VHH binders against Probable E3 ubiquitin-protein ligase HECTD4 (HECTD4). Designs and how they scored, part 1

No score or structure here was measured in a lab: all are predicted.

Target 1, 370 residues: Probable E3 ubiquitin-protein ligase HECTD4 (HECTD4), of Homo sapiens (Human) (q9y4d8r3627to3996)
Amino acid sequence: SGGDPTYAFNIRFTGEEVHGTSGSFRHFLWQVCKELQSSSLSLLLLCPSSAVNKNKGKYILTPSPITYGEEQLLHFLGQLLGIAIRADVPLPLDLLPSFWKTLVGEPLDPEQDLQEADILTYNYVKKFESINDETELEALCAEIASQHLATESPDSPNKPCCRFTYLTMTGEEVELCSRGRHILVAWENKDIYAAAIRSLRLRELQNVECVTAVRAGLGSIIPLQLLTMLSPLEMELRTCGLPYINLEFLKAHTMYQVGLMETDQHIEFFWGALEMFTQEELCKFIKFACNQERIPFTCPCKDGGPDTAHVPPYPMKIAPPDGTAGSPDSRYIRVETCMFMIKLPQYSSLEIMLEKLRCAIHYREDPLSG
Unless a header shows other numbers, all headers, positions and changes below count from the first letter of the chain; Kabat numbers aren't used for antibody chains.
F, E and O stand for the ipSAE by ESMFold2-Fast, ESMFold2 and OpenDDE, each averaged over both directions (binder to target, target to binder). V2 = 0.75 x the mean of E and O + 0.25 x the DockQ between their complexes.
Where letters were taken out, [cut] stands.
The coordinates of atoms that the task and the answers printed are left out; those that the model quotes come from them. Centres of patches stay.

## First folded at step 1 (VHH)

Design h10
Fold by OpenDDE, look of step 12:
Structure h10 (fold): chain B 370 residues (1-370), chain A 119 residues (1-119)
Amino acid sequence: as target 1 above (370 residues)
Amino acid sequence: ELQLVESGGGLVQAGGSLTVSCAASGFTFSSYWMGWSRQAPGKERELVAGIGTGGSTYYADTVKGRFTISRDNAKNTLYLQMNSLKPEDTAMYYCAKGHYDILTGPDYWGQGTQVTVSG
């Protein structure tokens, strides 16, 4: 229906007041994505780089092996991606670029993708690749030993040495080759050691087993041939939308109803207030207004298309509040999330507008009833 | 129309081996987890093995280490290799299809193939 996404399945909400199925559905998807990203399911984990504030908040699929149940959930994740594409409902997923590359079948970059996912390992590998002689190797090994309590060489009890082992992304120590625990890193094999670590991380990032499950789920919703047509970025944008709110774009694609005009004083306060919001606050605002944390990357209206060609939830609509009772400044902001409509009282100042908006976005986390 | 057709059942001596197969049609085989259930006379149907779309496997404790489930997505075929068979393994074996939802068990079964293990 005009402006609402087409759903691949029916969702029933019982026992709750639901004002519009579309808003509720969006909320549902939000909840599902939140749950899938939760530590309780262990399907996703923060990328190692996150620990050092690189790509903070970005997730990767937990490396294999996976349980039977986890595979089912990954299949479900794939289905969600498909639903997002079909319904034009962006999913609030923060997945590292390497995930999207693997999803569409693009090979990983052994430098870039490694660096993005695990900068510490990347640097570690580079150190071994950059040493020029045995003395430097010894120094490096000594440094590593001091940090990780490396074991002493059986042949040189006082010489710290690395072994052909490394930690997985899940924190397990694994052998990089057969009997790797007994093989010391030496000048003649240091490059092999570095390569083996790189290979380990790349295998973990590629995560063939998990991606296969996700793709299977996705393929049950949309033809997999589509994946061959999309770049990783395009796939991400189509499924997850923009990770930030472009306020200018939002403003440009806002409709004013029931005689309201962009030049109205309280409307100016409204936009002025949003301009003062952080991205986090803007995301909360969007959540409040339409039950999404993200909005679509593209809209036909961007290119001059007709208003009827908007991708949901666009356009945002601002309307006057229902009823005339009481002072405008005493009234609360109301929303119809299914239509991305804000019923905005004529607040008398920017300060009041700010207060009321912040109140709305911070204290109304579940606006199912509008 | 969705179809699951089992084959390969028969009589085998205790300690022997048998492989049953299931030909699937009417759905995107690779997109579903598949399994094998069995039902012995007077007993409830039980899931004995399952395989996901990514190749993960599940086995009931009673068959773990003896049975191997596998799939060929190109052939739309499910397999169950049964080794070290016991008389208690005697049952009708059913090919099982999963559904889209989170793992709640199979939602469709074939007609079954009889496996009889003689003591």
Scores: ipSAE 0.007, ipTM 0.240, lowest interface PAE 10.4, mean pLDDT 85
Fold by ESMFold2, look of step 12:
Structure h10 (fold): chain B 370 residues (1-370), chain A 119 residues (1-119)
Amino acid sequence: as target 1 above (370 residues)
Amino acid sequence: ELQLVESGGGLVQAGGSLTVSCAASGFTFSSYWMGWSRQAPGKERELVAGIGTGGSTYYADTVKGRFTISRDNAKNTLYLQMNSLKPEDTAMYYCAKGHYDILTGPDYWGQGTQVTVSG
């Protein structure tokens, strides 16, 4: 730990490599992240809660033993996280907060993190914790058994029962304790059963083997000893950027070309129109304006202005259209995506501004003249 | 003008304790992580302790359990309590101001204060 001279060299080398042809590099990262989250790879698993539209589209590290090849891919993922931080190029990865907690070493919360990852198991456990006598336990076990009756053999119909087993997140039945397949859930051990299921899920979310591989890759780029000084949210934002568009932050990091002022009427219409956009529309606007799906959380010039360096793609720039003015309301919005520059006609009303903006984000290129 | 002024160094016997402190000025102290690095003759500079804006701490393995870093944002002061000192802890101890990006490392160093641990 400490001031490793290899670390200093790697920072300069990585910085030079990352800042090559930025458009192609960003597209490459998008493709890689899409593949890492694909169903064809076993590295990432959709969190179980997504089956009931909780945290839909959010992933965790697959909690199963991994091959050497998968370990190397997780190491590569760690390197990508490090590169994203150093280059301020956010990765379009959708990972649960539990991943970020384990990455920085923050302990998982046995209630909140279980709910976020697997609300069906959380609710199942709560049912066993809520019963007050043996009759309620028997009724609960009968209810559970009736939900599985269609596949049950005729040699088993007697009294419904649960055993000390549970399905892993990957669908494998495991014993919750030594010889759990032979231990019935009873009033005397129901709380131990519930706690064992909770413990199984938390171990799966902790996923020490996979997290170790990711941290090893990250450590080849970033000094791991400093991770304890970051919150999980800070780590997520520095690697994956803003998953939503903060309009106030964007406005604070917008510059106006010479002759334009934030208080100009058409500029006020512009921001007023964006305030009416849904988050989906705002994300389409960002893609239209700078050809990126996410933008960084941080910028060294926190309040905007000419005296500080901005992090790409910031600042957004608003400029007058090219060529002779003509009739503003007949013109279309143009962009220079590599510069995050909006060539904005001086539209006469908010209604026209809103229509032109929605047209632009829908087509992603110059609309045809009607 | 940015300044980091270390104090509290000196000669101490093995097994003893020292507290070094760092008075900071010329920047918004509470907005940056702070740390202590040390450098012994013939050795590379080593970050021994760090503390984030939210109070989370880092310690090198060689000092963990013996050193305690703390900060007083109201007084713009950083502290390092060093207990159970060993001759191997003999070094120049530097106060370090973090870069805005905590993962980039320090962007400013003090002149340092000498800590010498005898036999």
Scores: ipSAE 0.000, ipTM 0.397, lowest interface PAE 11.5, mean pLDDT 79

## First folded at step 6 (VHH; from d04 with R31T K64E K99D T104K)

Design p3
Fold by ESMFold2, look of step 8:
Structure p3 (fold): chain B 370 residues (1-370), chain A 119 residues (1-119)
Amino acid sequence: as target 1 above (370 residues)
Amino acid sequence: QWQLVESGGGLVQAGGSLRLSCTASGFTFSTYAMGWYRQTAGNEREWVAFITSGGYTTYADSVEGRFTISRDNAKNTVYLQMNSLKPEDTAVYYCAAHDIYSGKEYDYWGQGTPVTVSS
């Protein structure tokens, strides 16, 4: 419960707590980003391609008329992007490349961006663009009509037909042109039909009204003139972090607590095991270790020593486990995610280290069942 | 006292290569985005290439595929490798540091290094 979602953020951001780059600040941003991607807000929409296992988990700005409240939330999203850049704290937002293109003003590619966002519509449009004769068109229209409830037309009762209408990304049927509900797709206008559908989708992805609100919020935090110097990828990386886990960077920004040394045998096993991980496994490790899906892999720190401030969540800390005696190999890896601290048992081999790390990143097993 | 010092300019034949360097001091280099710009007499300064603090690059259309920008944060240095040079690349080349985090547009500029490409 509560009021405007920006209220809690503004209060915390104004206080010294958020300027100190504390774990509370990182957790707050994580929670806010998860809420913004919640289906309950209707602010972000999973891209249609995700339904067929393409770009799974990627969002776009919902392409619909926005209310004043939604406009305020989009403005707030823009402010979060700016704050992420200024605080150098990545946001766990999974936005499609077309969003980043529109944010920096790069034109959308009518082939690539449509395909990435809505592969089903892309393939549908391509069918009409590639037809060579009227017989192929008639067969395609008959196939399409068999998938719809109403197939009759005023001019040819019971003849399969397609009309100049299409569904928006939010599921609403719209006319592709004036009186489109009354215009049949025929050989002479098939390319116009295909172009109209493509144009509809590109307008939805461009989403000028929503992007304008996001840019307004961003502009209140950073000078918008700098956006002309950033690529879509650079903008994503500065706000949401690196898509590639850089182990050399991570290792260089790791501290060893309580007398541990980088050359200790189990520490060498630890890094050896991470070198064997796929990027997917490394992402799960980062989530396990600091409860964030993205962390920065650039650091403006000058000295990087134990008594210097680092960009959050760095440094990663490796410490011995707490408490009760027992053989190291029987223990589980524990973490203090707010501190990016790994409480690492002195495992006796690389094989055991690898097993325990994989267990930790995929869920604690008790007992292991294979 | 901040400073940006370019070097590596000179005279080269068309089709040749040069590597420019720009070394920074007096500010936290690793947090700044770095750019290369060029200017001919009587014209406005033209953007050439840009590199973020994280090492991601963009280029002007006129130099794409021929020029490469890079940085070495440990040496506080940004580089511009210029290959397949043309007479129209003749200009004074400037490096700049951009603070994209500030609400004020304070850019640091070098003094420039001349590059001449002979036909």
Scores: ipSAE 0.000, ipTM 0.098, lowest interface PAE 23.8, mean pLDDT 76
Fold by OpenDDE, look of step 6:
Structure p3 (fold): chain B 370 residues (1-370), chain A 119 residues (1-119)
Amino acid sequence: as target 1 above (370 residues)
Amino acid sequence: QWQLVESGGGLVQAGGSLRLSCTASGFTFSTYAMGWYRQTAGNEREWVAFITSGGYTTYADSVEGRFTISRDNAKNTVYLQMNSLKPEDTAVYYCAAHDIYSGKEYDYWGQGTPVTVSS
């Protein structure tokens, strides 16, 4: 590919403090993350395991050659991770554990991380590692040849053989060693072949070049020493949060305004409705209410009274609807996303509450329109 | 033919400094990420410092704050400034080049330069 890709956006970060209190800002971050995950940029790709429904929806950094522009975007990704940490705004990113390990400098597990990222390759390698004799190897090679239009070696037209080549995650055939295309897999070197494939995938997963760019971006926002103090999981949680909504946590971080009580009938309907929602629906609800798909999973308010500081966007606030005219059942739910406030009519039944909530989360996809 | 030639290794006292250089030839240096690695006898080669083609850097925890990797594309050279050296830094240091744009299946490696830090 001869030319640099055209990117849809260019963002410059200024030295100003970023505050995550604005709903519009949170939405902006969400949009940026979506763009970065776009196939048009090819910065991220679904892990190979996703093809067989393992770790479905999880991404890795593309291990293919990158342009200078793409490197800059990776740096920008790092900055976003830093902003997420500083602003307490979880990013809607689904990245494999291997990414987070590499980001914090933890070595990859050649078994676990490989298996998670590319179960097919993992199983392929295991087959070669588990054979006990030359006959089994021949059988395995025959099987592989039958599945893959194995380029018939001109030198051995009658025996299906593997060569010291393998496909990259992006689908390109590469040599596993110097002149690997000319080296046949045999009983004597089968373990080397397997090891070479492992090495290839682990290298791709490690992706030192891309991760270095990401780390540099992150380091421009927060001290990199922080990375040394965090586990991969902790890093993921602090940057991306949990991909699900904990209703109990949400409820515990909800405030009721103007005489509303948790025991009010319509409030009970509200929580009852949310309990009936799928996680997808709950995520949409949160998006509707505060312009985030994900919200923090922890809060420093463990022992705090009503005046205790909460991590943004908490607390969620339930408020009466605007105006008193007309039947409550005819009214719509309204939100103040910047304040994580839901103006909730006194709907007369759980069924109506459900309907109104579902309408709200499906029709209000653009927070800027409200 | 591509070549990486390391230089600057030697004997130094603990707390001292060395500057390693690696000069590249036979390929487009500016499109390669460059790394320094080190290896001791009987151990695996370990990563020390890395610099992308765009100039972004990263360091192993063991050398963070003490070592600095830099590059001069006009000279096709990558440097490793090593300060506050410790006996534990004693190793053969290798320079590596990795093409991030063309997708070559292998890295280029130098022959290595020995660094000995005496207590």
Scores: ipSAE 0.186, ipTM 0.641, lowest interface PAE 1.6, mean pLDDT 86

## First folded at step 8 (VHH; from p3 with K104T E105R)

Design s4
Fold by OpenDDE, look of step 10:
Structure s4 (fold): chain B 370 residues (1-370), chain A 119 residues (1-119)
Amino acid sequence: as target 1 above (370 residues)
Amino acid sequence: QWQLVESGGGLVQAGGSLRLSCTASGFTFSTYAMGWYRQTAGNEREWVAFITSGGYTTYADSVEGRFTISRDNAKNTVYLQMNSLKPEDTAVYYCAAHDIYSGTRYDYWGQGTPVTVSS
């Protein structure tokens, strides 16, 4: 819908120590991130390679002129990034490496970043760069024309040719130069054509206007000088946490409370069940247990640090359920998300444990009810 | 008003070097790709070198390895370093600014600077 979204949300930080100690707060950030990634806001776009490459499901900032409302949202996104960094709360953002490069001021790689973002365009450009003669060019143009609804050239209806136009990431056809629609790709200008396409896509990936808004928001939360000290990857990791759940790591740092032991039968069932989980299911489990999907990158325990130096809400804690009423197998798993605590009934089998866990991660996503 | 002004042309002996400059004004230089072209009397203008707004370069086969295109956005200037010049390089050299993003803007062209390479 054509209306500019307005958010009546202002983030003010008072003090230096903001920690993600509240489960509700973490959930709030999660929800906000999901909304920002929603198609309804059009702020983020799945990259063209999202379906084919290792960057499946990665987003880029939409390369289009921004409205005032969009600018405010981008500014807000920047603030969220800053909050994530300060509070050590990983955000569930899946943004392409090119975004992080641009954010920290690192130039894009015309090969790598193009390939990662848009493999089709990458290959397209490479084809033009790799031809050796006019005959090959003609063949290439013929191939391309066969794939695209050839607009009939009024002057040579029977000769397939490319013109100096290309599609933006948003699907709009643009001229690559003045009167590009009327300029044919020929041997003499093919390199210009290829370079122009590359340049177009890289400019879209850089998205300086949008990134400027994001940086402004970020700068309102943390000193921008910090960005100069971070690699793009470090920036991503500090903002979004680890991209996968290391179950062994989780297990190694789990605390057992109220007399529970790692060797207890139902605890063994618990870990056995998690070992059967996919990464997606594990992420859902972490979300269920502590209202965030990822492990913070800055947690010292990841590097073998002391158990006393965890970033909240880590470590995970397993405790008995409240009360003793009823058969354990009839009870549900409960969590205290603020503490990353799982209240685990003594289920009688691995099968029951697995079923109860899957039920919990799919059907019991109320962070406020515990 | 937009303007491109070329300079640095002149007479040079074969094997010599020249550095051309093109200074832009009246538009946002950093958002434009820049190109060098050359034209001889009676012939069509041919492309020589191209540099994107991001600084990526490409060259015509005839000048590859001998010419270098570069830009200084702070000075709104594009350069063409021409080494190992040949008589065949004799031409009027033109710089152009290309908006390759919107497609709605006009290309800008300079008036040209003559380069003569004597044998």
Scores: ipSAE 0.025, ipTM 0.339, lowest interface PAE 6.3, mean pLDDT 85
Fold by ESMFold2, look of step 10:
Structure s4 (fold): chain B 370 residues (1-370), chain A 119 residues (1-119)
Amino acid sequence: as target 1 above (370 residues)
Amino acid sequence: QWQLVESGGGLVQAGGSLRLSCTASGFTFSTYAMGWYRQTAGNEREWVAFITSGGYTTYADSVEGRFTISRDNAKNTVYLQMNSLKPEDTAVYYCAAHDIYSGTRYDYWGQGTPVTVSS
């Protein structure tokens, strides 16, 4: 299509486009959403799959008892979602699809939603579901016991088998049933064990207490009964938009540091390589470069304002690499995510630029400085 | 005390058009969001279109591009312009008023107006 899919999904709004999209209001929403997703608050938790580079940077509602203050913040989150719908202003929230399902009341898929949120637990329970006899169970439990000793703390050799306990997403050990600490996993109950772990994770993802607070806030702004008619995708689109990267906008809001010019050969290779990226790859690039998958694609300059008054995280900055050792083609791309700064080697070809950018976004997402 | 009265329903051939209206009294219309819903026999009522007090509109996928919701706050009336009608659009159409700021989720509903689209 090549069009702006966020604009297409948000074509109907109140006719207050200029004032509803002002840079200061968008900047305020950006700051608020970043704070809501900060590790200093207990509201949102990075999904466990992120530990193995799946859905990295995606959040869920923290599945633990909440204080009154946290309940009020969740209510406020709901109000922000409602304001986004009413005002047609997308929020920069990076929430896992299971959040949107629970918000609209769609049932979670016990296979797909568990895989998306916590693939390590999914794989763990599949192992118990797939064994064929008691000998395989004993081998599996012995392997797990040895990894427990090597990973957490050594357990006594006289505890050779798994018990009906599991860690919550917040790292707390819980019993999977009454007296679970005293019930060994055996051939006869292995499928019940696996099912109990699945149930724990799905209950944590469903997170009825926290979702109820978010819905209450949402309902204070928008008629909640109407929103239950929306799909999870439609809800995400109307509140947060798609994680769409407008490459022309990004290029227009890029500054070149330390004598670099947009006409430099390797800068042309850089943009040429990004033009070959899919939207998924572009989102990963933005995550690599500034630790976000969603960035604004509007600013005052699009309405004919006097200057490019940039909204965070803009502008993107391209700078020379640190140091001078070695061939440019042997170096790796480095970033300072707090500055949205790319330290870009003078790669000799488009093919090498593309290779190095894909290396950075698929294998080296972590910022190397900043 | 309050009333929502739908009108404009009837029989129309496929490909034709109808304009439904819903006139409100007994509450402050201008502060309410308005919706259109429809129901066929033996099925749950389904949402069709919604318009906020400020004029923001949304539509169900099945009617997007064919139906247009609008409101006239001076006449306390909401409209549904229904174009390119299909036999699948045959239903009783209801208007509803939603207090999006109340937190009580109290809604007002009309009595419905039947629409029949002949094949």
Scores: ipSAE 0.000, ipTM 0.103, lowest interface PAE 22.2, mean pLDDT 76

## First folded at step 12 (VHH; from h10 with S56R L103F)

Design u2
Fold by ESMFold2, look of step 14:
Structure u2 (fold): chain B 370 residues (1-370), chain A 119 residues (1-119)
Amino acid sequence: as target 1 above (370 residues)
Amino acid sequence: ELQLVESGGGLVQAGGSLTVSCAASGFTFSSYWMGWSRQAPGKERELVAGIGTGGRTYYADTVKGRFTISRDNAKNTLYLQMNSLKPEDTAMYYCAKGHYDIFTGPDYWGQGTQVTVSG
């Protein structure tokens, strides 16, 4: 009650009011996504496996009781996902595969999804499932008890692993059954104990209340009933794209301005230089060129079907530089990020093109200077 | 030339079964979701079943449990198995090709095949 966990937003988005894919709109969506993944909102939680460098940087919906304000923010998240689909603008959200499964209604896998989200709990449960007799159980419980640590909250239970209790993903100790704090793990009930922990984690990942709120927001933008035709991966791709740059896709959807042609020598140098870039360098280039971390990934335009005229809403454009000051090799690459337009000098060699491109991504903090 | 050719319609007694099929050509069949729409006389066309590129399906509430959509990407053929047919299922059934954006609906239809269910 002492703090407001909900960030108030004065701006609402509806499907009818989304008109453009301008640089300002895309930047606004990027800011919103960054804030949604911030620790201050508590709507998204880094998955527990992150503690041991598995799925590091991936989030889940926080599995805790939800307030009305948090429900509204999750509804808004659903609306953003729908807007991303309709506008072909990928959102930079880093969500665990279990989120996408629950969003489209695919059942969670009790082994794989637990491993991906919380490998430490998975391994813990496996230890109890693999013991063969009461002596091994006694040894395991003694080992677990010996690993207990003092915490900053001495009133909090430390690792009470030999009773029917367990910590939630948010760190709260809960009973696994009625009177669980008073029930010791014994040979007779060890499998029930393991199953109860597994059930707790799967319920937390399923997160029915939060997912329902997200789906309600999504449903205000797209018809939810048709979601049954999408896989979790397809849903992720249509809303968030991938965190890497497909150079073939970028090249296929690049437009050449003012008489430039793909076969021009400096254009061939340009693509040759990008083929030498690592994915890290390509991402820095995209951020330099359009102030975004991701570009649209899926487009049917490579298929000869009726949609061959479909063009990404935000294609890269290459144009001649402004003015004629000095030799081409002395000039720097300039960019109009709002238009994803690269003003490219006619550099005389691949080596110079490489140098200038790498210089441009180094000076990213002033994207209009190059 | 893009073509969708339906076949398999006919007269069936209530409670019976029927399979309609759609031969597709002129586009990469496996790259698009496909569906079946129907239109009864004096009614608007409605989508009754859809199938995504990965084989996941959609069914309208009025046909769930009775109709099964499937696709054979090797034969470029779409199927609709209709079981427990009712007189209300009487309609012209159209094969529909989906748009790239699954949520904008179909962007091409065939000529249709008539299904008549008698009481």
Scores: ipSAE 0.361, ipTM 0.793, lowest interface PAE 3.3, mean pLDDT 80
Fold by OpenDDE, look of step 12:
Structure u2 (fold): chain B 370 residues (1-370), chain A 119 residues (1-119)
Amino acid sequence: as target 1 above (370 residues)
Amino acid sequence: ELQLVESGGGLVQAGGSLTVSCAASGFTFSSYWMGWSRQAPGKERELVAGIGTGGRTYYADTVKGRFTISRDNAKNTLYLQMNSLKPEDTAMYYCAKGHYDIFTGPDYWGQGTQVTVSG
């Protein structure tokens, strides 16, 4: 794709409640989210900490500046967040806590959020803050010079020194102040240097322009004032659901159809098989069963809420397969994703159940292809 | 069983202050956003203030700057400090529990405590 992608997406909400009751719709949202997270759009990037196995797989918004096209996409992202909330469709987004903080208007923590997003820069800054004398500074500068392209001090050609420059998250060398390339880090200004780096990174994490676009989109779907009560974590959970599958929760919110019982042997095999699944496999199972990778965090039926207050796609339903043709063990698992319903043959063993489930979660056809 | 029990209501003069409290039981209090709703005679019930699990707060425009909502999770208690009270603040005040988030609105209210502001 040689140009900025444009999405012609118009969503009209009719009535008071919009629910993600269509499996295809949920899949669509999933696809859109994947595309928005793709490297081709460069809207999101892995947080720097991910490179050292901290917050691996977590994304942040690409720091500004942004093009008009990118702004529109970010606006669209905001709308998707709103749709997710209104339709109760968790989005498969792995965004760093700092994003959610900025989204709900909570200030960033200059220590915690920096450390989470960019642990290397955090440690770098801490090194400068922790030195006790000029000798230690020299040693630190020497160490840095050995790791990076150190420039020689004009006053001391043999003395490694740092300058008031630093790399952006996108890898660009920038001056931390006016003529920073010509200003050496010395004992007298080391704290200013450290503070400047911290400030740079925090500005990048704050990403006012991008967040503004996202919020504008979100605001077009839901009143932004309602966000004021939500913590960043609450916002994340409401939008993206749980990043893991709680099997016990799932089981507790499963309905059995057409005379099936939880105590039926093949049902026991079913749950036994799922207990053997990794989280990745469970996510694939949920995707298979209801076209979502994630499920809602809470159900009102917990903690004294009404039992009838289910959050979509709950409850999961298990039903017998359609028709009676052939041996149960020869049949495949079918699903009605729109209803989160599994048509489960009476497989004769746990091993067969496991095999059939694994087959199902890996070879499902695209529901939008038909 | 889920219970919300309000207290602290009464008669107060205009310009005065009052604090109402809500004792919560029967659910994990700290896991839910909580709020205060009020209903004046002949009017619909309205959300006055809310507080999330993270302590972030929302206020209706009519009470912003005058009311303060707070929570003590250790005591399972919700508070509403009301300052600079006006006659138009006269209402039954209800403690409200959220459903699973603020977007669905409150799903449970207490019996309420009457607040009357005299002019």
Scores: ipSAE 0.373, ipTM 0.742, lowest interface PAE 1.7, mean pLDDT 88

